# VH-VL binders against DNA polymerase sliding clamp 1 (pcn1), part 22

Target 1, 249 residues: DNA polymerase sliding clamp 1 (pcn1), of Pyrobaculum aerophilum (q8zty0)
Amino acid sequence: MAKQVLTYIDAKEFAYIIDSISVLVEEANFLIRNDGLYLRALDVSRTAMVDLAIPKESFEEFPEVEELRFGLNFKELKKLLRRVKKGDKISMEFEEGRVRIKLIGKSVRSIVVPSIEVVGEELPTPKVVYTAMVKAASDVLATAVKDADAVADEVKFEASEEALIISASSDKGEVEVKLDKNSELVYEFDVKEPASARFSLEYLVDITSKTSKISDIVTIELATAKPIYLSFDIPAGGKISYFIAPRVE
Key: E = the ipSAE of ESMFold2; O = the ipSAE of OpenDDE; V2 = 0.75 times the mean of E and O plus 0.25 times the DockQ between their complexes.

## First folded at step 14 (VH-VL; framework fv_sonavibart)

Design r1 (from q5 with heavy chain E103L; at its last fold request DockQ between E and O 0.92; V2 from the best seeds 0.85)
Fold by OpenDDE, fold request of step 15:
Structure r1 (fold): chain C 249 residues (1-249), chain A 131 residues (1-131), chain B 103 residues (1-103)
Amino acid sequence: as target 1 above (249 residues)
Amino acid sequence: QVQLQQSGPGLVKPSQTLSLTCAISGDSVSSNSAAWNWIRQSPSRGLEWLGRTYYRSKWYNDYAESVKSRITINPDTSKNQFSLQLNSVTPEDTAVYYCARDLGSPESIEDYFGPDAFDIWGQGTMVTVSS
Amino acid sequence: DIQMTQSPSSLSASVGDRVTITCRASQSISRYLHWYQQKPGKAPKLLIYYASSLQSGVPSRFSGSGSGTDFTLTISSLQPEDFATYYCQQEYTFGQGTKVEIK
């Protein structure tokens, strides 16, 4: 296989993407197609899924391949990414059986990692008809989830025609965050039918906090007792999104 | 033991409504770990999933695109059964119709990929559409 | 949509034979494939779920393997009661079936 190069201009942004993905999985397969970079993975418990799609236009250099699959261990990758500075680029050079990852800035740092084959096939997309969609400031969601985490192990999302309510309760206390449809922090609000669902906070705290570093806006989609769908637009292009299964009684 | 018992007419005239019922025993139509499906089989079309109904804090229905405009699947909690209504039938709707259960875990993302394995089936009902 | 193709459409075998049926998906479906057995005048019966898990009550001579696009149902030693039509299923889609006939 001929040497192919993938270069993402904003290494810091890429680091945030990797950090966000790492919330669910320690390693995962990336898929390069002729139109972009893709990743889809389930956590070990199969309760959450992350999906990444970055179009080729978001890259300074993009491999000319029909399909290229490569797996990465994010722990090792993060060791390099911890050194990322503003203005750095990240480049991946694909060779037979290995990937050279370069952090390009005032100096060039590189690591060579094996192209591992992570167990996992292409996963289907969850098929959920959502009845509520709220686009809001991502930090508001992150804060609400963090507050919920302080008092409970689960969080409840309730969407009505008037507002999205994020709440949690336990013997430790109660939290309620109300996002009114007319709030300045709510950019879009569309509720066709009221929706209510509960979710574990196991991943939500980290997902929302880390993805907030990628995008200032989060799209929340809800349906009663269905997985929540969280999507974040990547500034350079593309989207990182999550499905989190509900807690059902 | 879970069993599904089907009932309904086996002959329907064109443009009329096909109606079948599936009675559940050993499980609940409102179980949050099951979905209740209708599947038909014909020599020309093979096995074809038509739709399902299931309860997850509220009732949901999924329908195949091929019959979406004509199909209704309704649960009846009082009788612990669910029904199939297919409107405006044509000879193309002639088939053996089966009700079936698929199990899932609502707390798993995999449950939302679509119908799971169908572990329980009704006995089947041959429905002929003819004038 | 995903298409499921079984092969062969039919086969003849004798009691005691090893029988292999293949199901191919038009795209990767991971391990989300199930196998059914259907006898004339009867409803399909679940044999294997998630590519390789044996359904309760199903004889151990039945086994499933595969992942991604290619899947296989194997009957290690065909028994008289195994002459039937077998189907693979992925979510909403069924294969066209493989009829196992007596030789």
Scores: ipSAE 0.912, ipTM 0.941, lowest interface PAE 0.4, mean pLDDT 95
Fold by ESMFold2, look of step 14:
Structure r1 (fold): chain C 249 residues (1-249), chain A 131 residues (1-131), chain B 103 residues (1-103)
Amino acid sequence: as target 1 above (249 residues)
Amino acid sequence: QVQLQQSGPGLVKPSQTLSLTCAISGDSVSSNSAAWNWIRQSPSRGLEWLGRTYYRSKWYNDYAESVKSRITINPDTSKNQFSLQLNSVTPEDTAVYYCARDLGSPESIEDYFGPDAFDIWGQGTMVTVSS
Amino acid sequence: DIQMTQSPSSLSASVGDRVTITCRASQSISRYLHWYQQKPGKAPKLLIYYASSLQSGVPSRFSGSGSGTDFTLTISSLQPEDFATYYCQQEYTFGQGTKVEIK
């Protein structure tokens, strides 16, 4: 049988992708199909879901397989990825019960990690009919979420026909960030119906901070009292995205 | 504790509107964790979900594609009940109609994969569509 | 859309028998499948949710298993009150039912 190897040209970008997934989970299954690399996982509290899709065209080398599933613990992978240098490629070679991971640059450094058994259900896509969509600068969202976190445990997103308002309030203070639809930091604004929902800040600071290193643009989708959908296009191709369940009280 | 009591006529003429009501005791029609469903059962189609109404900061309705153009489900918070109206009925709409609760967990992503199970059912109402 | 097929459509069994009913989905649905019992003239009653979780008040002789496309409901020792029709459900779709009768 042919050797099964996956090579991603930008190892640093791949490291950011792994960091972004790791906000929610310590380990997860990757799925390689004939058209791309996929991952979908829920955090332990089941309040947030991460979804990764990278098409095969985004890889320098991609396995010729119908389907290959492997589980990885991100703690060990992140130790290797901490050593990534500008210009490095990352290669994964799939072997019996293990994965050989190489950083390919001026020198080649490698680690062999076990392919682990990650217990997990096949997860469908959340069924939400969104009524508001905003594309904006990702660092603006990251800053707004960080400001909210300084004040409260929970943040409110309100989309009207005129603006997206991100706010938080507590005994400690109040924060409001307004993204006017005409702001130069707002690239698309499509509100078919106003939407309002509140979300825990538990993961949002880290999600927005780490994903802003991947993409300068975030797509935000809202519906009243429904999960928020945050998606980030990967420059080399593909998307990393998140669903976060709302607070009901 | 929670009980659903149905009411409404058992005979409806073709082309008319089928109208049923489900009264709720032990829970609120505006509960943030519940959704209120209509399901029917016939020999030819078996158990068939028709639609639901639920409150999550606003009222939502979800309707089955097969009846979407003819169905309305309305809550009544003052009477703590919800209704089914199915317009332009034909003999194919002859069935036993049930109201049912699904109990959700809206702060969990899993709630949005599909409904939770239907844990409480009304007693059923046989509706015959015949001239 | 997902189609649900139960087998068998009916079966005859004696009190004390172990009974197994299967439900197959046309597409993978993981564990998001539920089981109901229905007696003549009565509304369905929830038995099992999420493939294997026993509803409160349901006897422990009922159990569910499976994931993906194949799911089973098992009655470990059939009792007189268990003669009924059993349905599986995923999302808003129900199986056609399995009738369990006295031999």
Scores: ipSAE 0.753, ipTM 0.846, lowest interface PAE 0.7, mean pLDDT 90
ESMFold2 (binder alone), look of step 14: mean pLDDT 90; pTM 0.932
OpenDDE, look of step 14: ipSAE 0.872; ipTM 0.918
ESMFold2, fold request of step 15: ipSAE 0.704, 0.731, 0.685; ipTM 0.834, 0.845, 0.820
ESMFold2 (binder alone), fold request of step 15: mean pLDDT 88, 88, 89; pTM 0.921, 0.918, 0.927
OpenDDE, fold request of step 15: ipSAE 0.912, 0.910; ipTM 0.941, 0.939

Design r2 (from r1 with heavy chain A117Y; at its last look DockQ between E and O 0.91; V2 from the best seeds 0.82)
Fold by OpenDDE, look of step 14:
Structure r2 (fold): chain C 249 residues (1-249), chain A 131 residues (1-131), chain B 103 residues (1-103)
Amino acid sequence: as target 1 above (249 residues)
Amino acid sequence: QVQLQQSGPGLVKPSQTLSLTCAISGDSVSSNSAAWNWIRQSPSRGLEWLGRTYYRSKWYNDYAESVKSRITINPDTSKNQFSLQLNSVTPEDTAVYYCARDLGSPESIEDYFGPDYFDIWGQGTMVTVSS
Amino acid sequence: DIQMTQSPSSLSASVGDRVTITCRASQSISRYLHWYQQKPGKAPKLLIYYASSLQSGVPSRFSGSGSGTDFTLTISSLQPEDFATYYCQQEYTFGQGTKVEIK
């Protein structure tokens, strides 16, 4: 196989992407196609899915391949990414059986890792018809979820024509965050039918806190007793999104 | 033991409505861990999934695109059964119709990929569309 | 839409034979493939789910393998009651079936 190079101009952003993905999985397969970089993975419990799609236009260098699959262990990758400085680029050089990852800044730091084949599944897209869509400031969601986590193990999302309510309750206390459709922090609000669902906070806290570092805006899609869909637009282009399965009441 | 018992007429005239019922025993039509499907089989079209109904805090229906405009699947909690209505039938709708259960795990993402496997089937009902 | 193609469409075999049926998906479906047996005048019966898991009550002579696009149902030693039509299924789509006939 000919040597191919993938270069993402903002290594810091890429590090955040890896952090966000790592909430659900310790390792995963990336897929390079002729139009972009992709990743889709389920957590071990199969209760949450992460999807990453970055178009080739977001990269300074992009491999000329029909398809290239490579697996990475994020724990090892993070060791390198912890050294990322503002302005650094990240480059991946694909050789037969190996991947050279470079942080390019004032100096060039590199590690070589085996191209591992992560036992993974090519997952289909969850088929959910959502009845509520709210686009809001991502930090608002992160804060609401964090507040919920302080009092409970689960959080409830309720969308009405007037607002999205994020709430949690236990013997420790109650939390309610109301996002009014007319709030300055709500950029889009479309509720075709009221929706209500409960979710474990196990992943939501980290998903929202880490991914909010990538994007200031989150799109929340909700349907009654269906997986919540959270999508974040990556500034350089692309999208990272999550499906979280509901809790049964 | 879960069983599905089908009932309904086996002869329908063109342009009329095909109606079948599937009675459930050993499980609930409103189970959070099951979906209730209609599938038909013909020599020309093979096995064809038509749609399903299931309860997840509210009732949901999924229909195949091929029959979406003509199909209705309704649950009846009082009788623990679900029905199939297919409007404006033509001879192409002649088939053996089956009701079937697919099990789901609502707290799993995999539950939302679509119908899983069908572990329980009704006995089937031959429906002939003829003038 | 995903297309499921079974091969062969039919085969003749004798009792005791090893029988192999293949199902191919038009795109990768991971392990989300299931196998059914159907006898004349009867509803399909679930044999294998998730490519290789044997349904309760199904004889161990039945086995499934494969992932991605290519899957196989195997009957290690064909019994008289195994003469039937077999179908693969993924979500909304069924294969065209493979009829196993007596030689």
Scores: ipSAE 0.854, ipTM 0.912, lowest interface PAE 0.5, mean pLDDT 95
Fold by ESMFold2, look of step 14:
Structure r2 (fold): chain C 249 residues (1-249), chain A 131 residues (1-131), chain B 103 residues (1-103)
Amino acid sequence: as target 1 above (249 residues)
Amino acid sequence: QVQLQQSGPGLVKPSQTLSLTCAISGDSVSSNSAAWNWIRQSPSRGLEWLGRTYYRSKWYNDYAESVKSRITINPDTSKNQFSLQLNSVTPEDTAVYYCARDLGSPESIEDYFGPDYFDIWGQGTMVTVSS
Amino acid sequence: DIQMTQSPSSLSASVGDRVTITCRASQSISRYLHWYQQKPGKAPKLLIYYASSLQSGVPSRFSGSGSGTDFTLTISSLQPEDFATYYCQQEYTFGQGTKVEIK
């Protein structure tokens, strides 16, 4: 008795969230607090950080705990989640040393995986004063990043008072995508100071392609030669976000 | 080898401006991988970080909240130096002042958790604030 | 603001002793804790960064451990030149120091 169970109504959405996190890491700690589910992790090279926050109101069932921490390797969970169908729920029952995970629809499919201890529990938030913010259609960003990847290993983001420019150049060619502040695909545009930075495309293509399945809107924040901040609202009220460190000159 | 050499007056009167300079040899004040800090030490406060200046395609400053309204840290690329200016000093500002380098990894997220660790220090300057 | 508390505030030890100094943070700081040695009249010198990484040129008798809120600096065999005050540091905050005196 007295089970610690978490149930998320939309298993397909949860699968997209796990896929998005898995771009950076194969395992991570989840943290359940009285107000929600949290995760923060760095990739192996420490060049990118993912941050997840899902309020307890987004869950059908949520453990009544002050704090519950568990680590998961995503390998088995992703295999189960590939078979998720619209309308399925996902539940997780936490026991000592293991987690029982169920997809609940017309039938119930389940696995039991070990709860692992992942070292390095709490990471600080990067301290960046951003000078430019653009809120835009997420598929526009995903397309721009994919176009840049076709020609280069890194992409430049330039925010001016008029537009956000995403560009790349190499011997293979050049790409420029301009998001004018007045475009119908730009929902908010706030540039207090022009900003310019370059980023590796190593993670950006997968981050933007997978998160665009979660949210139609991305918030992009920039400061010159500082990490880019990308955030995506989860329809049920959560947020998944990323910091990606800049390339130097 | 990288070295930091401090200079500046050791006695400052209340309400005046404390001014110190740190000269850099073996590295550049405009290095994209370094940040240049001022830290002070007193018996009552111990070691206290005051602020830093650094170049990442433009000049940045970070200042401790406790002194933010009174502090300025400026680079001088022609002399390869950086300075501390602390306005309106009181006897509570009496301390040994150190300049220090933190050598960052700007392509790592960890670099942005604030000042990291200080690998090279100046020799220190004792500054007394009294009439 | 994260407070850093070192223990003990001072200690006396003989050459060859194992010395342990602790640092406690008021909230978790992961592994982002650093250790310094300061001799009288001199600037601090970095010993350990990121809890356990030994700075180049520092003798191997120095080691660090811990994560989260509790961290330890260990000197495995105290030498006469190790008379100093030791500080932990995280971001903008330093511990108050531990003075190590040779008997």
Scores: ipSAE 0.737, ipTM 0.842, lowest interface PAE 0.7, mean pLDDT 90
ESMFold2 (binder alone), look of step 14: mean pLDDT 89; pTM 0.923

Design r3 (from q5 with heavy chain E103I; at its last look DockQ between E and O 0.91; V2 from the best seeds 0.00; counts 0 for: unsure alone 74.9 < 75)
Fold by OpenDDE, look of step 14:
Structure r3 (fold): chain C 249 residues (1-249), chain A 131 residues (1-131), chain B 103 residues (1-103)
Amino acid sequence: as target 1 above (249 residues)
Amino acid sequence: QVQLQQSGPGLVKPSQTLSLTCAISGDSVSSNSAAWNWIRQSPSRGLEWLGRTYYRSKWYNDYAESVKSRITINPDTSKNQFSLQLNSVTPEDTAVYYCARDIGSPESIEDYFGPDAFDIWGQGTMVTVSS
Amino acid sequence: DIQMTQSPSSLSASVGDRVTITCRASQSISRYLHWYQQKPGKAPKLLIYYASSLQSGVPSRFSGSGSGTDFTLTISSLQPEDFATYYCQQEYTFGQGTKVEIK
């Protein structure tokens, strides 16, 4: 196999991407196609899915391949990424059976990791017709979810024509965060039909807290008793998104 | 034991409406862990999924694109059954029609990829469209 | 749309034979494939779900394997009651069927 190179300009951003993905999985397969880098994975419980899509234009260097699949263990990768400094680039050189990962800054630091074959599934896209879409400040969602986590194990999302309400309740207390459609923190608001669903906070807390470091804006799509769809636009280009299955009453 | 019992006419004239009913026993039409489907079979088209109805805090319907404009699947909670209506039938709609259940896991993402395995079937109803 | 193609369309076998039926998807469907048996005048019966899981009540001589695009249903030792038509299914789509006939 010819040596191919993938270079992402903002290593710190990439580190956050990996951090966000690793909320659901410890390892996963990346797929390089002629148009970009992709990843899709389910958590072990099959209750949450993460989807990553970064177009080739977001990369300084991009392999000229039709398709290249490689798996990485995120724990190992994070060991290197902990040393990332502002301004660093990250480069991956693909060789037969291994990947050389370089942090390029004032100095060049590199590690070689095996290209692992993660028992990966080419997962279908969940087919959900959403009736509510809210684009808001990502930190607002993260804070709301964190607050909910303080009092309960589940959080409720309710979208009406007027607002999105994020709430939780237990013997420990009650939390309610109301995002009015006219709020300065709400950038887009479209509710075709009221929607209500409950979700476990198991992944939501970390998903929202970590991914909010990548993007200041989150798009929330909701349908009654359906998976919530959270999407975050990556500043350098691309998108990281999540499906979280609802809790059944 | 879950069983599905179909009923309805086996002969329909062209341009009329095909109407079938599937009665459920041993499960609820409003179960949050099941979906209720209609599937037909013909020599020319093989097995063809037509659509389904299911309850997840509200009623949802999914229809095949091929019949979407003509099909209606309605649940009846009072009778614990669901029905199929196919409007403006033509001889191409001649087939054996089956109702079937697919098991859902609404707390799993996999449940939303599409219909799951059909583990319970009705006995089938031969419907002939002829003048 | 995903296309499901079974092979062969029909086969002749004898009691005791090992029978293998293949189903190919036009694109990867991971493990989300199911197998059915259908006898004349009867509804399909679920045999295997999620590529390799045996449905309750189905004899162990039936097995399924495969992932991605290529899947296989195997009958280790064909019994008289196994002469039927078999179908694979992925979500909304069924294969055209494989008829297993007596040789």
Scores: ipSAE 0.840, ipTM 0.904, lowest interface PAE 0.5, mean pLDDT 95
Fold by ESMFold2, look of step 14:
Structure r3 (fold): chain C 249 residues (1-249), chain A 131 residues (1-131), chain B 103 residues (1-103)
Amino acid sequence: as target 1 above (249 residues)
Amino acid sequence: QVQLQQSGPGLVKPSQTLSLTCAISGDSVSSNSAAWNWIRQSPSRGLEWLGRTYYRSKWYNDYAESVKSRITINPDTSKNQFSLQLNSVTPEDTAVYYCARDIGSPESIEDYFGPDAFDIWGQGTMVTVSS
Amino acid sequence: DIQMTQSPSSLSASVGDRVTITCRASQSISRYLHWYQQKPGKAPKLLIYYASSLQSGVPSRFSGSGSGTDFTLTISSLQPEDFATYYCQQEYTFGQGTKVEIK
């Protein structure tokens, strides 16, 4: 019988992808289709959604299946991925009730984890018509949300024709970070209509911190009082992205 | 508790504008958790969503593609109501028209998959388009 | 867009019968499906939301199940007031209806 094996060339990058997903959920289903690897999950409070899509062309080896679905616990998976070293590949061999993970470097190390039953169904894409898009250095966004977190528990994003303003205010102080459309750190700036929304900082610091290890560019999309869309292109191909629901008022 | 009361003429001539109003009691048209919809029902099309209006820091409208060029839905906060105007009607627009509330949680991602369930409906208005 | 197909289009039943109605989506919609009852001359009434959650004030003889593409509305013991047309709904799309008539 042919092996059902998935091999990703950069195991360290894969570990960062797992770290990024695990900000929102403790466990989730991966879905392998004939064209790629997919994951979509909501956090427990249903305020944030992560979306992963990696085309089969991004893998050194990809299973020939109509559809293969498997659930993983990220706490256990992250423990195993701490063993990855720079230059390692990672492969996953799918067996009945378990996944054999190989870390392929100077030596080949095999580790087995259970494939778990995860309650989680396919989720639709949020239907938002965005009016503002900013493509910028991802570490600038990570720094901006971290600065906001020092002051408040929520952050405001305002896109105007001239700049993206990220701000927070409380009785303890105020923070404002301005990303001028002409900044060297802003790579694209497309504001069809000004947009303003507020978001909880609960996940944003960790999301931006983890994803900045994957991609040096973030695409930010906004519409007034609608979910923010954060998208990060994966160097080997594919995308990890997040929707975060707005705060009311 | 929450009640929707419809009003408007039941007979409209072809090429004219169909106009209906839905009055809200027990809730606000500007509620940040609700959206205010028009849905029609005919034997040929069954139940058909036409559009909605709702307030989320600004007023939004979503319209069905099939009627987008002819439809307007307006809130009226002073009267706590919302309206339907459908221009250039034909006999194919003959239907029972309902207003309906969908209630959601704008701080939840699920709210953005489309409307949740329509939990409160108006009584319906039979509109006939005929000469 | 996702199409919703109900089965059967109509059925005849007696008081006390167990009635099942199905709704099939053209692609997976997880559990984001709702059920409505409509009596002649009346507006639709929400029965079930998110596939299986019973709306307030709806009798417990109504239940919903399913996920993905196949969904079922069940009336465990049909009552005289349950003779009506039933619709499923996802996003902005309604099924064509299932009419439950007295035998």
Scores: ipSAE 0.732, ipTM 0.842, lowest interface PAE 0.8, mean pLDDT 90
ESMFold2 (binder alone), look of step 14: mean pLDDT 88; pTM 0.920

